# Designs tried in a protein design chat: VHH binders against Flagellar brake protein YcgR (ycgR). Part 2

Target 1, 263 residues: Flagellar brake protein YcgR (ycgR), of Thauera aminoaromatica (c4kar8)
Amino acid sequence: MAELSTPSPASPAPLDGGRGDELEKFTLRGARQILQLLQDLITHRGLITAHTGGGHSFMTAVLKVDEERGRVVLDPSPDPQANRRALAAPRLTCVTQLDGIRIQFPLVGLGEGQDKGRPALFAPLPAEMLRLQRREFYRLQVPLAHELSCLLKAEDLARKPVEVSARVIDIGAGGVAVVVPTGAAEFVIGGTLPACRLALPDGEPIELDLEVRNLNRQTQRNGTEQLRVGLRFAALPRAADTRIQRYIFKTERALNAKARGGL

## First folded at step 24 (VHH; from f1 with T50Y S59Y)

Design x1
Fold by ESMFold2, last read:
Structure x1 (fold): chain B 263 residues (1-263), chain A 120 residues (1-120)
Amino acid sequence: as target 1 above (263 residues)
Amino acid sequence: QVQLVESGGGMVQPGGSLRLSCAASGFTFDYYAMSWVRRAPGKGPEWVSYISGSGGSTYYADSVKGRFTISRDNAKNTLYLQMNSLKPEDTALYYCAKDLGYSTWEFDYWGQGTQVTVSS
């Protein structure tokens, strides 16, 4: 019946397996650790967003872990179409947080069935689970007053160079999410945007290469369509990284001081 | 420390109304979208409604459109769900959930919930 809206490509998305070497130190592979973490999700009634690909997702929870059969049991979506997408997907990427710790794990081989007379989804236990502390996944929501923007060196439909000034809506250690008017440029997931310029409030813009990780089309309140683009820093010089982290730290401190002392 | 505390649940007859509240603390409330989620006995979570940080955009599950209204008071750090024309199918534990970012539909914190029981 009702389906959870498709996640925005310009917003945080599941961490991609293509970052495997960056994330390896946060990856749990021990069977006991995986079982305990899944049990913690059950105990705390964790709300899980299950991504099926193509920008589609649905909300679920872990109902139980069947250690003897080596499988995890999930709630199905109330929307039959979401369930069909999940069952057709080569993998289901589950994302949640527990006490500010981000948890992500893949499920493959998803099947449907019943558990205690109610519909359920089943999958083998994941072979790995990603567990990140806040500092390892944090994205600052950029205040509009900062007018943080990124000049994108992109291409139009004919593969001709075009420059697009995009508003930065969040920023973290690994990238930014931006918004642009629909049709301002053609973006391809996996595509590289070389020599872009990230404009921070203090100092000259940072020149950097960006990789398109996700896309989402949305309609603003005024009826204008926009594209949210998730961008990864393809390579980030140490000086640029330092400047970005300083911006995040100072802005977060300023926002926290305003929240405590009044707005 | 992020805290979300729901209240306003109770037992009500079919056709009745309830207003749920979610008191938020430990984060800059108006920077984040918020959702209401419900879990009926023996069932999984079901998204109910969403509201943007400013309150300018709202969305509803089809099962509650026209009956439920989400709102927020950013000066009081409080999220609301006005529930009218309640049906037995609305019986559930209702949580508020903080969106991880701008409209991601991934949640990083949720409350313990408040029970709504419709009828007889």
Scores: ipSAE 0.189, ipTM 0.653, lowest interface PAE 5.1, mean pLDDT 81
Fold by OpenDDE, last read:
Structure x1 (fold): chain B 263 residues (1-263), chain A 120 residues (1-120)
Amino acid sequence: as target 1 above (263 residues)
Amino acid sequence: QVQLVESGGGMVQPGGSLRLSCAASGFTFDYYAMSWVRRAPGKGPEWVSYISGSGGSTYYADSVKGRFTISRDNAKNTLYLQMNSLKPEDTALYYCAKDLGYSTWEFDYWGQGTQVTVSS
């Protein structure tokens, strides 16, 4: 009986500091802005995924903002083990969405206590909150006719280098989702696939590094198993980014035109 | 625009059953894993169940394992949660959540939820 290991959510790799400059424009650092955004999360009952590291996460929500004490109050997990991991983690990475905008913020110095007689998690107010507009997280569903592919440089179970041609099923500014045959390669969440090649219709393949962020095993109707792999662009040259964005834009426009009966 | 609309909630006695539905639109449904998440009053949100895009893989929280069944009809763009042997502790607002695609247990969209109340 293969213990179906609960897919451990890959700890969101901190958006590597290298894109730090690009993300700065989306990063809130003002105390008032942070407070307002946290309040908005409360108002909208935002579901928050809190990543504790090591591929572990739990669902939480902001219960309240204590401005006087400079802290945020979170719902604890119903899983005591998750709470223990959270408390032991040097940093909690919180991820949520409001109105199609991805919000990410770190919490450090997590503690447990009581809020109005109820168990709660406490942390100092985040020093920063990242707001990424929909456009950045928009994932274009790639039309099958485009036949986008990504050559993955991966390893097999024996850690032997293998190249796998994967179909791209969606693409965004931050990454791609691909499908590969099961067993074609061994993927590890958080692992880096260096020097992969993304094929776009408009020219030569783009060489890029990819980080495995998600693995989803799928069984096709015909009984064939495939693996959906969510991949983050780990190192994307500016020129490549521009090409990807252009492709997305053109494709979206074409799809919208088609939907409107214009073709 | 991505839309998720939950339905099927209600009040039921302990030991009863409910079937939740989530109508999805605005995205290619079968490309994305889906989850049910619940939030009980006074408690933190809890992940309940996961289903892969194709429906080939399912996962359950220990608290609901053996009682709940997640399924999907990709032709109808609908996610389901069959809840059997309901307990008072299952009382919560149940959300349908769309997987982000890059991370497990991260969602970019969820509905308004459907209320499930289990009470004697």
Scores: ipSAE 0.247, ipTM 0.673, lowest interface PAE 1.8, mean pLDDT 85
Fold by ESMFold2, last read:
Structure x1 (fold): chain B 263 residues (1-263), chain A 120 residues (1-120)
Amino acid sequence: as target 1 above (263 residues)
Amino acid sequence: QVQLVESGGGMVQPGGSLRLSCAASGFTFDYYAMSWVRRAPGKGPEWVSYISGSGGSTYYADSVKGRFTISRDNAKNTLYLQMNSLKPEDTALYYCAKDLGYSTWEFDYWGQGTQVTVSS
């Protein structure tokens, strides 16, 4: 049961394996890289959330890396039940951030013991660590009521200018995904769409250059064909970046407030 | 650069009170939830309290419920923790953390902390 002192169980979980191929380019597998990143967490006194499964987690920190024995040493929780769940779990998913970079790594084979006379948790070094900037990966699903749109300055088959008003379906710090009717314009992966206009609820539309990153044809339930276009922001001015991030954060805060008890 | 600077710690006797402050800079303060976290000597970190960006929602660890009050002044970019009826068990380094707003409380930045010592 959710108490006042604990978060709602309905909140977002760590990034899962359903994104495994997309996340591979952000995955560190080199022993030296992994050791350095763990050392950075120690140096910065990083707060780590360790997920034990079933919606349960506890807060911890890396105390040290024992390179000679090939293991990482973690603080135990002050809550004995959290420690018991951690020791019973087949895998911990550890999540933290370092200077705004999200870090996620699995620990398997967790055990308890002593480190310099005080209780500690031990695990073999992780075989991999995920390191990615949240702004590059996080995509807010745009609520339909917001009706965000982006005016695309694209080209037809004859390379003649055409303007397409596209609905924004998700938005992140690094780009947007939009939908357009199939055949509304020609899009080429790697192509640039200069001087497009992103309409946010507050203020004037943002003029920005977009780069086509992916295309996906979609058939809606009613049989209608549309094209999902993944677009990266190119040459984004700082003021535009700030406005986009503000929209994302305000909307995310509002959605999370509803999940916790609703205003 | 995000900065979080805690102050207001010190030595107090059991039953006493302290008010901690956390001055925030380098980000739009009212967009983000904030938390207080503490680390007692020889123990791991323990989440203490949470407040939403607007200040409309607060949560507390059971160990401090009824004794501690979290608040924020968004005009001054400052987070507070009013600590009453202090116990020796509250002795810890207290620091504020920029909360990402998930129900599994994840943080991206935290301060250096301010020491609170409760002893006879």
Scores: ipSAE 0.179, ipTM 0.655, lowest interface PAE 5.6, mean pLDDT 81
Fold by ESMFold2, look of step 24:
Structure x1 (fold): chain B 263 residues (1-263), chain A 120 residues (1-120)
Amino acid sequence: as target 1 above (263 residues)
Amino acid sequence: QVQLVESGGGMVQPGGSLRLSCAASGFTFDYYAMSWVRRAPGKGPEWVSYISGSGGSTYYADSVKGRFTISRDNAKNTLYLQMNSLKPEDTALYYCAKDLGYSTWEFDYWGQGTQVTVSS
C-alpha cells in the first residue's frame, strides 16, 4: 500500500523524452511551422502546463512571439516560487492541448523582464515542437453501460498469485486505465502483469501483457477508496490492436449520434 | 462542436458572493472532468477548482479552499462555482475548462470566460 499524491492540473507529466525515436515523426522543426503553431496558441488562448522539473509545474500562456528577436513571451505565474523555479530550471517543458491536438515543446534560456510594463518571462523560440493528433494519443472514456473489464493476473502482499477483475475506465491505442479496490493486489510501477484478459463487447477476451505505469488512490463520494492503475500494452499483437481500435471507433460514433439526438 | 459558455460574473463588494455557471454542449458532459481557471489582470492563468466526471471527486487551490465550491449538474450539462467571502484578490476572468477524460488533469477546450470584479 503506497501513498499517492493529490491530483492537480500542475501534475500532468510530459511525454517521455526517452522515447525520442517514436516521437520524431510527430516533431516539427521548421521555423515557419513553429511560429504558426505558437501563434495558434496565442489566438486560442492556450492553457499551458509548464514543467520545471522535480515534479513541479505551473500554468502559463504564450502572450506573444517576437519574430525579429526570435523569442516567445510567457505569462508569469501568480506564485513567485513557481517563477523562481522556472528561471532556475535548465529546461521548461510546455504541454498543452488545442482542438484535441497535444502540443509539447521545450524552452531553454528562460529570462525575466517586462512586456508593456507587465512582468513577463522570455525565452528563445523552441527548436522543436511535438504535435500529436488526437488519433495518436486519444483515450476513450468507457461508457459505464459497456461494463468493460480486464482480468489482471497479479500478486497479493504475500507474493501469491491473485486474479483481479478490474473495471476499465479509459482505453486507447497504448493502454488502459482500470480501477480496483485498494488492497486487492500489490502493484508496482514498472511491473509486468502477464496474460491478462481484456473483455470487449465483441468476441472473446483479448489476452495481453500489461505493464504498470502509474498508481493513483482515489476517494469516492461514499468515502470508499479505490486504486486507479494505468496500464500499458506490452508488445500488442496486430489483431488485438485492430479490435481495440474498432471498439474505440464504434463507441465514438455511437456517442456522436447520441449527442445529436441520434436514432 | 464543443462549446463552453460561462455566466454569472459581475461586480460585488468584498465579502460578497457570486455563483458562476458554465453551459456545456457538443460532447457527452458526464464523461469528462471539468475545471475552473481564472486570470487576474497582469497575471497568468491560475487553476481554481477541479471536479471529476461524476462529481465524486473535487479539488481546490489553497487560495480558495473553504470559500469556493465546485459542483456539476450532469442532467443539465452545467458546471457551477459557488464563490463566497469574495476578496479583491479574486478579481479575474473566470472560465471553465474541459478535461480530456474522466480525470486526466489535461484540458483541451475552454470558454471565453465571465468577469468577476471585487471592489468597494
Scores: ipSAE 0.231, ipTM 0.690, lowest interface PAE 4.5, mean pLDDT 82

## First folded at step 33 (VHH; from f1 with T50S S59Y)

Design gg2
Fold by OpenDDE, last read:
Structure gg2 (fold): chain B 263 residues (1-263), chain A 120 residues (1-120)
Amino acid sequence: as target 1 above (263 residues)
Amino acid sequence: QVQLVESGGGMVQPGGSLRLSCAASGFTFDYYAMSWVRRAPGKGPEWVSSISGSGGSTYYADSVKGRFTISRDNAKNTLYLQMNSLKPEDTALYYCAKDLGYSTWEFDYWGQGTQVTVSS
């Protein structure tokens, strides 16, 4: 009886879509700002996904901010194995949303203890917190019905050229996220994939160069492992940019219209 | 603005049943997977169940498998959780949550929650 391994939640895509310099504008480093944001998460009962690496994550929440001790208190997982992984991890990546703003922050030095007689996780206050507004990093979640795909020109482990048809899961002005079967190709962060083809519903595929910005192994809820690849548009012709923007706009409009009961 | 409003919580005896509802607005409901998450007193949040946008796929935590049923009515923009054979350990605040993706436990919106209390 093959133990159906509970599908491990997919690791969050690193926010670092290679726009390191652009991300600095959205990074809070002020102690007061960080404290306030953590307090806001408490107030709004923020659901936090903490990523421990290796495709593993657990849900948590901020219980308390201890300013005097310079630490944050988190709820432990009801899963003891998740807690063990968390404590063994050199770094947690915490991700949440507040009022449509994506919040991401690292925690290092995680320990376990008790808060008011209850089990809790403790970590030093984060040194930085990233706040991403939708407008700044807007990525359209591609409707499944659109079936956007990107033909990736990549290499295998033997450096043999391979073509991989990847499903596009999100698209923005700066790039796409795709999913590929594990082992379909070898990707290197910072590597360029030349002459790829992005298929949009409104016409011929767009030829473009893509830069690999992030890689995340994800286990789907059905137990299937996939690789999520974040790709930046390395060289996008103006005409292609216009088409992409048009697609995004049109799709957003359609989604909004449907939400309003107009479809 | 995205809004999620949970209802249907209450107090029930062990072995009893409840049906939770979540009214969704402000987004294209059928394009997104939806989830139920619960938070018990003194415990961290726990994923309970998820359903795909179309309703064709459902997922359950082992702790609720066989007892809970997630469903949705896309015409009514409503998510449901039928809870049978309730146990004291099911006592929690239950949140309706909008999934960011099918492969993650990340949510971008959730409601205020509805309280479920299972006690003798």
Scores: ipSAE 0.596, ipTM 0.838, lowest interface PAE 0.8, mean pLDDT 86
Fold by ESMFold2, last read:
Structure gg2 (fold): chain B 263 residues (1-263), chain A 120 residues (1-120)
Amino acid sequence: as target 1 above (263 residues)
Amino acid sequence: QVQLVESGGGMVQPGGSLRLSCAASGFTFDYYAMSWVRRAPGKGPEWVSSISGSGGSTYYADSVKGRFTISRDNAKNTLYLQMNSLKPEDTALYYCAKDLGYSTWEFDYWGQGTQVTVSS
């Protein structure tokens, strides 16, 4: 039997909250809400990935909240270079999950010090925390047997229209990742592909606009060159959203039943 | 629903070996990367090792490379960590974690851990 390719996970980098109108409705800004959520992370011993930029990160946890001084206290990294990057970074982006809910928050003004004689990192309490239910961030890895595809209406190097049929490798509420042959079309991060067609197993293809969010060139084990394109749904009609969520739910249930011995 | 149960910890002398196991249930095991994470006394969590869903790719922290070997048996839904040439610095509570992303180290579930103590 031939080895199957294991594609890279579609889980995104920390979400950018700078001008993210689509994320504002999931953003907590109330002081009591923020303190409660930080306390929940302490209580459940949440594992936090702290991103320092440039693809660097380290693992940490919230040790305590110092409400009187308005500070959060974190474990330092055992790697001195990670601590130096964290202290030099203008922003530390913390990402974790608690009971399948994704939590993301920025820390600025990070400093080092001691907490009960132990080295620790300190920062002012975050002014905001992003709290996403699983539906808002989950990416289903599409089983090969489903052969999901998306017809991309893009442009070639000469700006002429081209249609590219791309295999969907993952799908979530906010977008898809697809693979295409290298050179099949010109893709630009931030560019919009209007009137693409997503083919789900049941029903008519869904017409939707897609925005290019990331590009990754890949060589498969058999030497085949391909391009992984991360696509965001730019304006998802409610009916289309319902069909996508139904596909994800049905497929998850089938996978869950398989894990329990087919029940 | 998702459960991760670590075992195989114990006390060993420096230079000794130990093999950790993690029994996984409640998800399709071979579709997900898995990681080992450790927490030493009085210190924060530290990533140790990761393995792809198929087992084809393995990754190690510099502090354990050459001494530890991660593996998985997808037929038994079990993750392993073979630890050789153990040092006192390896003393920690070792967790297995369900890994959502290779580049971001995002985890959605982790076990209670198994204690490894390396001392004379």
Scores: ipSAE 0.106, ipTM 0.598, lowest interface PAE 6.3, mean pLDDT 81
Fold by OpenDDE, fold request of step 35:
Structure gg2 (fold): chain B 263 residues (1-263), chain A 120 residues (1-120)
Amino acid sequence: as target 1 above (263 residues)
Amino acid sequence: QVQLVESGGGMVQPGGSLRLSCAASGFTFDYYAMSWVRRAPGKGPEWVSSISGSGGSTYYADSVKGRFTISRDNAKNTLYLQMNSLKPEDTALYYCAKDLGYSTWEFDYWGQGTQVTVSS
């Protein structure tokens, strides 16, 4: 009776579908750097989204860095259920932004306690923090009015080929994030979706191959569940790259112009 | 540069009302959903309410539903939160936040906050 090794829950792939090697350049591993970044989060009162897995998350903030004990202190959720999930999770994925720079870091070994008589969450200092500074990892939040979509060629639960029209929520030089209805298709991290079609506002859809980099089941604020899929451009024609870059550039320019009162 | 500046906070008695405002600049305001988040003493941040870019859709936390109303004036690049029937548990620093999407609690920018204190 071969013990079916329960597939180790795939470590949530870094939220950003970048190649592991490319992300290494933006990963802080130095103790001093990590401490500084955590201090910056305190100083700027950073709002952190902590992902507990299973599509659940809660908001937190860094309260304190305890260098002597090598731990970070976090605000607990006002939702007791969220705290229970957090404590039960083998790993938290914390995501925040400072000045438009995405910061992501894992916390392992979460515990609860008190800090100065107030409830708090405690975790060892993260071993690494990802700081995405480069434009190449920049993700443009797609304006809803643009209605970007991606036709995904995937498989359903029965491994039957299906086509799923997915809304594009963000786009960068390296890929897109899309949302699909729960149960619309089965996705496997590291899997390739061939011959997908990305619809940009200009011209015909771009045919491209996509690689699934991350999956996040999310409950929307309206209570509806959906699956967020991070996709990397696995094979992108040169002409397509140019179009994508142009779209991003034009959109950013338009956004900036409007912000300045020009539109 | 993106700037969000909250105002309208203060001290009120239980059952009272306040209207918060958030002046936004440095981005296309009507393209983004906006949210209010609050942080009470000794508690983590809590999502309060969100509104779509167009203002056509609004969302509320259960704790404030029926009491708070989120709105926006896109011509003035201003977000509002009307708070009625205030309770002591509503005491918090209230942040205006630029929303990254409807499916996450992620924000890319937020203000310094405005203090709301509900006390007898």
Scores: ipSAE 0.587, ipTM 0.836, lowest interface PAE 0.9, mean pLDDT 86
Fold by OpenDDE, fold request of step 35:
Structure gg2 (fold): chain B 263 residues (1-263), chain A 120 residues (1-120)
Amino acid sequence: as target 1 above (263 residues)
Amino acid sequence: QVQLVESGGGMVQPGGSLRLSCAASGFTFDYYAMSWVRRAPGKGPEWVSSISGSGGSTYYADSVKGRFTISRDNAKNTLYLQMNSLKPEDTALYYCAKDLGYSTWEFDYWGQGTQVTVSS
């Protein structure tokens, strides 16, 4: 009975890949804004994934914002080991979503205590909160008729370079999901696939580097096994980003028009 | 718009069974892994179970392993959680959550939850 190793939650890649300047537009630093956003998370019972480093994370929620003490109160993990890791971590990276918008914020100086007689985690208010309004996490489901493909430069089990033509099933500003035949190549989560080629309908293929973020084996209705690979754009030229965004926008518009009976 | 609507919660005695359902809409259901998360009163959220888009892979928290079964019907865009041998400690609000699709247990959408209460 092969112990299905629970995939260790990979630490969210630091949003470092966006040019520092663009991230600033989405970074909240105002005390009032931060407080409001935290309150919103409370109101909506936001599920927060807190990353402690080393591939470890736990789920939490904001319980309270203590403005007087300048601290945020979090639910502890039901796992004592997770709490220990959290307390030992120099920095907690909290990730959540509100209405499809990714929210990320660091917490430092985590401590444990009691809130109204219940165990709680405490941290100073975050100095900044990143609200990524960008559709970076939005994934457009690619219509089958578009037949988008990505040529992956990967390695086989023998570490021999192989090229795999993969069908793109979804695309977003941050990456693509593709399907490949089982056994076509070996993929390692966190691994980089350099100089891949994404084919869009509107021109020449885009050369880009991809990072493997997720692997999911899928059995198709016909009984064939496929590997779904989630890929992040590791390095995307600005021109390529524009093309991808344009494609997404155009496709969404077309799909919406069709849904509204506007044929 | 992505919508997740949980149902099937209720009150049950210890040792009893419940089946939760989650109706999903607004996205291609079979492209995404789905998860159940629960939040007990006074406790932090806890991951319960996940299932791959195809349903070929399932994952369980140790606390529910052997008792709970996650499944999905992609034709109906529905996620299920069969809960057997329920314990008082299983009392919680159960959320259906859409996985972001990255190697992290991150969710971009979740429902309002369905209450499960296990009490004698």
Scores: ipSAE 0.512, ipTM 0.809, lowest interface PAE 0.9, mean pLDDT 86

